# Ledger of designs, part 2: VHH binders against Uncharacterized protein MJ1408

Target 1, 350 residues: Uncharacterized protein MJ1408, of Methanocaldococcus jannaschii (q58803)
Amino acid sequence: MSREANPFKKMPTILMPDELMAKALRRGEKVANEMRQKELPWLLKARFVEEHKVRTIASVVADNLQKVIDKTPPVRKLPKFYQEMVEVLVGIDDFKKSMGAFKWASELVRKLGNEYARKIRKARTPQQAGKLRKEFVGRVKSILEQIHPEMAFVAVAREKLKDLPTFKDLPTVVIAGYPNVGKSTLLKKLTGADVEINSYPFTTKGINVGYIGEIQMVDTPGLLDRPLYERNDIELQAILALNYLANLILFIIDASEFCGYTIEEQINLLKEIKDLFKAPIVVAINKIDLVDEERVKEIEEKLKEVGIEEILKISADKDIGLDELKERLKKIAIKEFLKDKDAENKELEC

## First folded at step 4 (VHH; framework vhh_6qgx_2)

Design s33 (from g01 with V99I)
Fold by ESMFold2-Fast, scan of step 4:
Structure s33 (fold): chain B 350 residues (1-350), chain A 125 residues (1-125)
Amino acid sequence: as target 1 above (350 residues)
Amino acid sequence: QVQLVESGGGLVQAGGSLRLSCAASGFTLDYYAMAWFRRAPGKEREFVAAISSSGGSTFYTDSVKGRFTISRDHAKNTVSLQMNSLRPEDTAVYYCAAISDYYGLSYTPHEYDYWGQGTRVTVSA
């Protein structure tokens, strides 16, 4: 599947058994009323009405269930980021089982509709035709009752998955750092235009997506902007799913500390992210216009002590060092993206 | 725990018959398509037969079509493979596998969700 859109965005609203059955019965009655207007002998008219009720009820139920299947992507073939999000938020095995229940029920209802329509055509009395239709309806209700738990599961899954962010299959830079270090200003300066705001689990602020040509820039407020040891297990797993997206992490340090966090606190967050993410990390020391050269050198040496090799000195507000940063991000992100694509291809060969 | 267990393998003379069975524990097979794969000595694992979750569709590899029949029993939570007119070329370890086939049946082993550990079938000349 393409990464140009959230693969779950097209999942339809899931009707519960009673709602779906009521809809099917209403459609059946409308068709029956139309058929009652036909000029036919009494027995043929009675058979015709009941046959078309059965066919309509079967098609409404089966088509509704099949529509859920048709609008849901195969999880196994999704990009790893989306597979991980299904696992974290829903559980892949239960999701696949529940989707399987929709397919099973759709096919069974369609088969029963065909069988009962044939039986109704052979009915000797209007009463027999009506009894066969009632028997069919009872069997459909039983099938929907059997899959009720799976229908409820998919309804909850849809609510969790429909609003996941849309990521393109492009070299991707994930931006991290404490609040107020200048991430928003930097993103605007690097990308030029307004950013696209997407929802993400466990953050009310969402994520911001912008572009430097064909490089995808992702700012993650609420996710990579405070210590990771403060997160619950599911929240941490959702954050770590970004490992499947990130080709490069850009970490922003506020040299002035006007953001409200000390250099020590900022470097501690950097160390946590470095330890948990596989992507290489570039550090931009921001707000250098507000501090002297000696302070910048002090921060740079502290970063080298914690294993950071890619350090750039910038001022987003004053447009200092941004062209160098942009070119460095492009080069590293493209290199890592191609390397990751090569690794994916080798994985498929085993 | 979710588990598939094969039974019914053994030694048989060419032209003979065997019935393999696969039973599931820890889950129902109702919502899964079921397949049989085999691996002959010195060969790769290959698709043999499959049956859809509803039981309405069956699929066979050309070499067994007309000789093997796949079926399922929803009440017993089992799938079976009736193997008739067996040939020495049918000698292999036979595996049952389950797949959620809501987007279509796969003939590719790595796309299957659950696997049995296999049962050996030896057909002597």
Scores: ipSAE 0.574, ipTM 0.853, lowest interface PAE 1.6, mean pLDDT 88

Design s34 (from g01 with V99D)
Fold by ESMFold2-Fast, scan of step 4:
Structure s34 (fold): chain B 350 residues (1-350), chain A 125 residues (1-125)
Amino acid sequence: as target 1 above (350 residues)
Amino acid sequence: QVQLVESGGGLVQAGGSLRLSCAASGFTLDYYAMAWFRRAPGKEREFVAAISSSGGSTFYTDSVKGRFTISRDHAKNTVSLQMNSLRPEDTAVYYCAADSDYYGLSYTPHEYDYWGQGTRVTVSA
């Protein structure tokens, strides 16, 4: 799996013990029927039928379990954002334990298949060969029932993780602000009209991902567009996972208040985001074409009073200030991304 | 809560034998790769031996290969290290460690999630 895609996208559907066992038994019987058509002495034929049935059942079960492992990324090698999402939505320790159960069962089934195939080759009667196959099947059923809770856990984990957004390992700007402040228009103007809509936990609107060259732009409708004190703990933790992705927060203020929120309400949301996110914040005062210069200066003064140093004045609708904004976002996002990469590399060395 | 406990350490003469055991409390070892690491005075932790969750694969550092045997007992929820032909250079604190087996055996300490407190082995000349 590529680091450029959601790491969990390729996780296969998880079969429960009865489903997997039924599939393995059907394939074993098909192979046995094919083997029965060969011209061999009766005892040799009976042994080969049962041996091939055992080997087929072992392979189907072991390969199915191993495929889950092969298609699931190593949690410790995941980008921090995806590690945090596993922790918040699933629990890393339980996830790793459950994946370990798949590995344990896959290897044990394969080992037992080899052991019983060898015993069947030495069987003195067709009935003895059949008894050994039945014993093997019983042991495989027991192993699958032992890991039943872990299989169910991974099935639920897969449903929670498979539709997480696809983020590239690029400098990333997360866009915040109330609805209707001009975020969607601004994103289209900065990136062109080519944006990807990705699902995200706890929002029906998803998130929008666009690019300014090699800069990843993430708009978060339903997440960073209303007061964070209104969220439950798990929802807030999922939103705060964006801290591991964001190199820069771009907060949009609607100077006209046509969005339906006062400047004071907008600045209060900004303060909440500033307190919860570690990334630097750039504020864009949007819709300056709809207000006089005195109002813009008033807003700028209020922003400076709450500790905002990076303020730009724009009109997304009228294409005012967008080139300066684009240049500033690119410069800060790249700088912060490189600092994070340096810290990440040092963590791996120590 | 979740804990690994080592036992079986002590003082032995060169050429002697010891059997170390590691038991889990609060969780099953069935789904974990198990390893033994040791730390000699003034040195960093070094890998000694590992065994896969199924018991089907083992891995040893060259200095103990042929002398030490790692094994596991799923029914007793334990892993053991049988140490034969002990040498003074085997003197160390021995630690058992557990890691999810889904990426296979590791000889790297930082890849192990759970650790015991250690048991001391002293081999006299």
Scores: ipSAE 0.568, ipTM 0.848, lowest interface PAE 1.5, mean pLDDT 88

Design s35 (from g01 with V99T)
Fold by ESMFold2-Fast, scan of step 4:
Structure s35 (fold): chain B 350 residues (1-350), chain A 125 residues (1-125)
Amino acid sequence: as target 1 above (350 residues)
Amino acid sequence: QVQLVESGGGLVQAGGSLRLSCAASGFTLDYYAMAWFRRAPGKEREFVAAISSSGGSTFYTDSVKGRFTISRDHAKNTVSLQMNSLRPEDTAVYYCAATSDYYGLSYTPHEYDYWGQGTRVTVSA
């Protein structure tokens, strides 16, 4: 079943060694005070106090580390988009290793807790029971200090991953084109509903997600709206992760050039996107109400020269050509989505 | 970055014993679950045994349970497979594999991130 939260949204805040240890010691002392209220023989009471301190400290530490694991999805079971985002933002190998450190420490602390609890039950004096508890605490502190770098790594990873966008497993159209060509107006008119703003790396504007029935529409301000050669490698990799979502690219041309970019500049961006994305491209020539038919034909001819087969003429502002655009987007996106699902199934059979 | 190297393979008679070792180069195995897989000629890789990062949990395929023992030495950064009461059907190339242990032990090859080159074990009738 589709969930409307990104897989990392449920990751808890990561406590550092000193914070986790302080929490565990406070909980241990609270339990010890409760045990001291029981009416028991002197030595038995002393053993009970120290045993329950150890068990409580072990549980708080081990459970806290295990909770991080339980609330973090296995990378291998993630949709390909999220796997790629972990690789780009964090590094999959380091992420898995660091999560492994949490598992190792959780199990070792639990094992030591059981071991020291048994030793305390056999203590001959209250002083011996207290020394065993102090020894246990020292060993737990050493374990947490050993995994301190991995705890810090996961804390940073969580901050990078927790606010990634939520995408549904639906036929998806990614919208591209320079600023002010009419993308936001078009998206609102095509979807007829509220557009949801989601966070995305390397854009302060986020991404806008809307729907045409069962078709997911994704507008990418700050990502696919300027030349890609101007990006650093990490930014480009984050943009290219959209390849795992896009069944179709809708590229918008402003025929009037009132957006501030020439037709030549707009087609050069289109060529870059075409070379980097596997999905087919539909081009919508927008603002046809502001230009002559001869100008539109000139643009169409230039688009055909660069290998564009699907060209539609629209005016988002004047509601011209929008129904034809909707039907073409639905038809192509569904076809490509089903084709991609068939390819996934065949690769999995090998 | 993680390189695994197996050793200890060889020829042995049925009923004999061998000890395989797996060592990591460049990194510690402390946070990795470790497994042994084997591949007989003309067959796919099959699971043999796995051990958790802490060493507290082990898992064996039914055909080797009670005969093989997987263990780890954190100080030496090694994982070992003690093979006793060997049978001709144990003849295979044995592979050491490592993966993050954060979702428990796995018997599935594709869930392992790092693999050794393999060491050959031949058990004569």
Scores: ipSAE 0.482, ipTM 0.814, lowest interface PAE 2.2, mean pLDDT 88

Design s36 (from g01 with S100A)
Fold by ESMFold2-Fast, scan of step 4:
Structure s36 (fold): chain B 350 residues (1-350), chain A 125 residues (1-125)
Amino acid sequence: as target 1 above (350 residues)
Amino acid sequence: QVQLVESGGGLVQAGGSLRLSCAASGFTLDYYAMAWFRRAPGKEREFVAAISSSGGSTFYTDSVKGRFTISRDHAKNTVSLQMNSLRPEDTAVYYCAAVADYYGLSYTPHEYDYWGQGTRVTVSA
């Protein structure tokens, strides 16, 4: 029954070259102090100190870089929604390249650590052992400086991706419509007020996720509640990523126009969403308790003219038509979810 | 965008050798796993060999193990395929491919993001 976390939630904080090097050097010095307590001839003691410094520094650096890799999912295995979010927010090619830099550096540092530890073990003087350790440290610093831009890139990417919403792999209804048409009231009534607020790019209000049994309900304030022509390209792409999530769009119309938007304005937003989203649309004409039956009929006729076939008449405030709406949403969302799963499975088969 | 250019293809007699080279122009291959794929006339692309970004790991298809060697040169920004003991069935167009190396070596064509134009290898009986 529990939900899975956002795939980027486990990405660790990214240390910059100087921070990682300082951490590695501190750990190396701690190990060196332990080795200095050994009762050994001066040359063997010097070798042990420098060998263990090198091995510790290599491990700290390589393990830290490898931890970033281990805690980051491969892009190719992500659900399409998350792949699209990586593309929109950071760029997939640059993200993959930067992750590759961490892997390259981790393996190279580990290899150098082994090579220099073996050389130090055979050093003829304490001075030679110290020189080899300094040479190793210089090479590690050079490697970290080479990948400094990629480390900075991944740090920024982590900040952008760590707070993406967590979606369950369930039939999903995305809710759209202007502000104040009754979306929040309706969501609470349909889900029993069981909602979770998740962060989403380009909205300070976040998105609200609730459930009708095994149906995922997503309300998108700030995203699908005003004309899409007002968006810049990146913002629009983030909104369109919802196409990979939505099995059904529920569009809410305020028949009373008390929301501040005319029926014409509301239908124009509906047309934009219909053109940009592949999922079928169900329209709920809300606040029917505040208008005459003739007015509702006029709105219904206009909706049919723009190609809307699934129209329900409700009052969220007065609990009118909500059970029929709930059953309609469940039926359509489950049907579309199963169709999408079948299509995806066939596409993956050779 | 990574641009890959293959060279070294040609005509050779069975039992002969060829060395293919792949160079990146304007971009570093340091962070990429590199692979060679081939396509014989009328057949699909098949995996030949791959090398990790560090050069520490290699993977070969069974039919070329012991005959082909993949290697890379960090300073020259190139990957090479040394092909020994060539057979008529090795006749194909050979493609160099690159993918960011952060999860193991891949032998699946669709997992590679960047591809060269190919170089033709013909092995006569």
Scores: ipSAE 0.567, ipTM 0.847, lowest interface PAE 1.7, mean pLDDT 88

Design s39 (from g01 with D101G)
Fold by ESMFold2-Fast, scan of step 4:
Structure s39 (fold): chain B 350 residues (1-350), chain A 125 residues (1-125)
Amino acid sequence: as target 1 above (350 residues)
Amino acid sequence: QVQLVESGGGLVQAGGSLRLSCAASGFTLDYYAMAWFRRAPGKEREFVAAISSSGGSTFYTDSVKGRFTISRDHAKNTVSLQMNSLRPEDTAVYYCAAVSGYYGLSYTPHEYDYWGQGTRVTVSA
């Protein structure tokens, strides 16, 4: 599957046992009332009513559970980013087991519906037919209560997964740097302000997705904008999942330090990101219009000392160096994307 | 997470019968579809039989259809393969495998998440 849409967006709301049972009983009673209007002998009518109640209740319950399965993508076929997010936020084994409970219950309810419908057709009295229907309803309630923990688990999983960002299978640039270094302004100017704001775990600011033609630009406020050693393990794993998307990291430095962070602090964050991410890094020294040439040269020399070879000098506010930056990002991101696709295709063939 | 252990293999004469059992350790098999696969000496692993998580659906490869029966015991947390009218061609190491019922029944080994170590069945002429 392509990364064209969040694969979990189509997951339906998960009804809890009492809600699903109430829905099934309401549908069964509606069907029963329609059947009671037929011109049939009293015993045949009673059996017909109860048989159709059972069949309706079975189909409502079984079909609802199967619908959840049908609208949930197979985890093993998901893009690596989404597989990793299921693991981090939910746990893949528990998710698959819980979804398996829906399949088990759906099949068992359908089987019992058929079994009890046959028994009702052989009933000798209306009272016996009614007793069999009540017995069936009790067994369905028991099955739903047995899988109640798994239903609750999938409901929570759905809430965690449905708001994950939508990523396209395109060359992708992930943007990093401290707050107020000019990331949002830069993204807006490079993409023409066609930016989608998406939810992401552990950031209230969300994640911003924009495009430069067929290049996907991802701004990560709240994620790659402060030291990573301050994160708990689950937060860090969610951030590192971006490794499955990033073909290139664009790190923004504020040369003026008006952002509130020293050049040393900014370079230390850069070193952390460089160590944890596999993608190559391009550094853009921003706000060059606010500092002299000697200051910019000092920053450039410090960046080279920490192994940064791709350095550009820009002013997002004054539109300086943006065309050169755009072309450099395109070249590197496309090259890395194609290299990753070639490696992926070789792995799948052998 | 799910650990599977096979038992019941051995040596039997052609026309005889064996019952293989697969037991789960740690977690219940209730929500897993189960299958038996076998690998004969010098050959690749092949599908034998499968049963859905509810036990409502079963499937067999043509060569064992009518001779083998797959079943589940939810109380014992086991899946079994009753092998009747055994032939020398049935000689193989037999493996049980589990996949979440959410994926349904599968005939492809690589789609299974959990595997036992195998139990050897030898059928003499």
Scores: ipSAE 0.543, ipTM 0.849, lowest interface PAE 2.0, mean pLDDT 88

Design s40 (from g01 with D101S)
Fold by ESMFold2-Fast, scan of step 4:
Structure s40 (fold): chain B 350 residues (1-350), chain A 125 residues (1-125)
Amino acid sequence: as target 1 above (350 residues)
Amino acid sequence: QVQLVESGGGLVQAGGSLRLSCAASGFTLDYYAMAWFRRAPGKEREFVAAISSSGGSTFYTDSVKGRFTISRDHAKNTVSLQMNSLRPEDTAVYYCAAVSSYYGLSYTPHEYDYWGQGTRVTVSA
C-alpha cells in the first residue's frame, strides 16, 4: 500500500456561484424543452415541465457541491505530513468550516428541490407552477451567494494544495546541508536515475525526490540548506512538516569548504537541524579526496562533540565510500520506518 | 475559534420538562452537524440526539425517542434540546458538540471537534 498521489490532486475545479447557477439553469432549460414535446393537457404539461426543471436544477447544484466533498480527502484521515500542510497553507479549522458549507448547501438545495417539486405537482394553474419554480431558483441563488466566501476559500485552498509533492509510503531519507556541498552529485550517484522535481512552499527550487530501490530520497534545496533562526513561524512550520516524512536525516558536510561555508557554519546548521528533527542523523563528510586525513579527523572529532554517532567519509565525485553509505542509509531508514509503522498501527487500535 | 456554551440545565421532578440551549458566540453553526451527549455519574459519554447542518435530518438514541426533540435556529445561531417526560435515569451532565458537516453525523464522541463545558440536569424521583 502506497500514497500513489498527492491526496488533493483529485479535488475538482470549484465553480463560483454565478458559474454553477448558469450551468444548472442551462441543464434545466434543456430538460424543460424536451418535456414540452410531450402531448399532455395544458395544466399537466406546465406542471410537468416546471417540476422537472426544478428537479434538474436541484440535482446539478447539489451534485456539483457534493462532488467537491467526495473528491476531497477528509483531513483527519490524511498522513500527518499532509494534515500539517493544510494547517500551514490554509488553516485546518477554516478548511473544515468551508467544506462544511458545501455539504450544508448541497443538502439544503436537495431538500428545497424535493419540497418545491411536490408543491409544483399540486399547483392549480400554469402561472402558479412557474412562480414556484422562480421562487425555488431565487432560494438556490441566495444559498450559493451565502456560501460564496467559502467557495472562494476552497478554490484558493485547492490551488495551494494540489501542487504539494507526492510521497510514497516508503522508508524516507531527507537530505540536508549547505548549497554546493555535493548533494546533487551524491543523490544522482546513489539513485542512478533522474530526480523528480516537485513544488514546495517557501522555496523557488522545489524539492527533489529519487529512489534507492524502495528507499525514498528527498533533497530539500531552499529549506534545509541555510540557517533556520531567521525564518518566520509559517515558513518554519512548513519545514518542520518534513518531520512527519523523515525516517532518517542525511547531512552532508563539505570538508574542503569549496562550497563557500566554513566547517563551523556547516556544523551550526547541523546543530539546528538536529534540535528540530526527531529522526536520527547520519553525517557524510564529502570531498575527502580534496583534504588531508588530519583535516577529516578534526571534522569527525567536532561532529562527535555535538553528539553525532553515525559519521561516514565519502567522495561523491570520486566514488569513494558510496556503497558503505548506501547500505548504512538503507539499514537505518528501514529500521526507523518499521518502528514508526508499528507505533502508528498501535495508535489506530486504540 | 468555535466556542460552544450550554444553558438551561437544572433540577426538575420526574415527568417534568427542561429545554437545553447551545450557542456559539461570534461564529456560525450553519456548516456544522450538532449533537447532544450526556454523562451520568460513573459512566462514559453517550449519544443522545443529533441534527444535520441543514436541519433536514435528526437522530435520537432509543431511550429518548418520542420524549426529546432536537432543533436548530439559524437566525439565533443556536441548537436546542427539548426534554419532555423526564425520568431519574436522564440525570446527567449534557454536552453540546459540533463537527464539520464535511465529516457527516457521528454517534461517537471522539469524532466531534468542538465541545461545550456541559450543563447539569438532575431529575428527582
Scores: ipSAE 0.544, ipTM 0.846, lowest interface PAE 2.0, mean pLDDT 88

Design s41 (from g01 with D101E)
Fold by ESMFold2-Fast, scan of step 4:
Structure s41 (fold): chain B 350 residues (1-350), chain A 125 residues (1-125)
Amino acid sequence: as target 1 above (350 residues)
Amino acid sequence: QVQLVESGGGLVQAGGSLRLSCAASGFTLDYYAMAWFRRAPGKEREFVAAISSSGGSTFYTDSVKGRFTISRDHAKNTVSLQMNSLRPEDTAVYYCAAVSEYYGLSYTPHEYDYWGQGTRVTVSA
């Protein structure tokens, strides 16, 4: 992979049939005018003009369609996160079919251009040459109208896919927990830098990406911050695509409950995430400065009852426990990332 | 639902000919490249021949070049494999497969989108 960028960012704007035909016809007329400047016998000049008009129209249409293909990566070779996003947002089978329509039309238009150019070269009259050009243009319009639904589909797909977040191929920690538990404050304190905001489907807040050295930290406002059973199917699938990105989940609990959610509510969200994600979970009990030690112990015991082994006690606001958290996240994320890389390499070799 | 159905397999003597056909129902083949794969007893599935969606390009494994011809009929929504000068080593189950070829044709079975159930070809020495 070059640069771990969103693979769909380079997809060009998709022209609809009428717009593409208008562009091709304009280019054809420009070339025709240039050819009319050449000093040739009348019939040869007429043939030459129509032949090059056909070749130009064919190349403009075919090259435009082929450019869409060339700038769209093969779905099967994408990282699994992006494959899942194509499935969720547009549907892989329909996407592949529609891209195939661009390939089919591009090759067919190029083939017809060559065939009609040869016929025009053999035309016995200027009128016959012009008729052949008109027949070619009609055939191209018919081809573009046949793939009109697929062109419209790819245009919509491009709008949905071009703004997906850019993730680097690095050990990745996904941050989860209810709103106002301190996720944003913690991310800023752990990374020590401005967080990059990326768009994501089904959240107006986007996602926040920061780094602890070579560890990628992803905060997901609007995604992993409320019960998952309350989501519609497409939204849930988009959230679960993060499973292909996460090497570790950091779940934040607000011990004070000032976030507006009870400890029981917070642990229920944790259980849902634990059941749906394959990555190991580290839990950080935040705002310990606002509660007594007995309360923290109660929360810790409840977390152990639900199978949580990695528990840290922090205060993001007061800078308590952050160095220990940072060290623990790095160690686990790197270990899981290397393990996942080994598994991917074995799948690729099979 | 999409379906590919092969026909034309059978028993033939060495030097003989067979024509395999693959018909699609539930979708058009227009936007798909079509390929034939075969699996001989004790071997893995291997590439035999392919034709691009436009019909403008054909591809063959070296052992069948000059003997086999792949073709397609857009109106009938079919792909055919004409097999001439058959050899005992051509004995296999032959599979028709479809793939969206927008980033080039694959010779690898796992990259194909749709498959037929196969038709048996036996070439006696």
Scores: ipSAE 0.500, ipTM 0.808, lowest interface PAE 1.8, mean pLDDT 88

Design s43 (from g01 with Y102F)
Fold by ESMFold2-Fast, scan of step 4:
Structure s43 (fold): chain B 350 residues (1-350), chain A 125 residues (1-125)
Amino acid sequence: as target 1 above (350 residues)
Amino acid sequence: QVQLVESGGGLVQAGGSLRLSCAASGFTLDYYAMAWFRRAPGKEREFVAAISSSGGSTFYTDSVKGRFTISRDHAKNTVSLQMNSLRPEDTAVYYCAAVSDFYGLSYTPHEYDYWGQGTRVTVSA
């Protein structure tokens, strides 16, 4: 499967009314100047110049607005993760309404361009042809100012959506746990390659994406690494969007507590994530090389008390238990991915 | 006063063709996305096809892809559904629907603002 960009990467820069109008007028004048060089009777030349100026202005404006529509992916056809991100970051209803405004304006400008071009062809004087062109330009300016709020909205939406990470449609493991428990070291050792760093809303650290063959590994520093009750509503919604990607949550516990968080604090974060995510959870008890077996057993027992069935003991630093972890992650993630695909395909048939 | 009126329904033999039309009165379709839905006996309304307000974008449900073609005529204020290679499973009441301020594909009847009364299509074995 080839790497594909985020669905919003192809959205063009959104010109504001004055910028778009200026661009259209400049192109109209360029075409007009070319037409003025033709050897035609003065009235025919005047009508020809004004007609082509109107047609050019109409096409530049209408085509620019239509290009925004054509290069914006339909929300309903997006993977669930991206649909949720549109809702969280911009609002789906406002986004659809704004696209509708672009469509309305594009079609109205095209219609008016055709109407005024026809009227100009019937003009009796150069002055009449010029007056009709000025009326058309005034109408277009009015239409663009009418949709100015929607243009501004889409410009902001583009900035927020264009920077979303690119995810492949593959079995996906989302990595969670407090800072300094060994998540980044583990990810690098499991994937064997440099991890790709992507921006994500509400984290300055971004997210890291790597692969174990055809398994997508997503590390979320700044997102699933502290208590969720410390988040505002929009931030929490962005985190919960990861539910649409995660086939498996890998939660990492630092057995040594050298990360600065107690086992109790780490298990409390695990409970919050378990309650909010639908995906099964595998827990890796990391840094076992720094603690005795009795301590590891105590942590295992506490994890079983909170309903954790899949527990593995590892040391990312010392390369202990990593092959077994890798195998378990692949097996569970593939199984859950296939189950989710079967359910999704059945729903689409209705 | 705002009304959508379907026409062109009837009885046709399997493998035959039929053309449905939807005409608007009381308003222009120029600024509306249009869709066709159908309801077979004992079933809920199912999405069939949609066309954007400009006519530049079309969408079809999998069961009709390659057999049905949706089109619109701005001058006549109509939307049409050309139905080829008809099957007994296509037997249903067909409804046209219009929605304003809409962008993107929707399978969902509740997103549509205006509805026709429907036209019956019966495909015999």
Scores: ipSAE 0.000, ipTM 0.087, lowest interface PAE 23.2, mean pLDDT 83

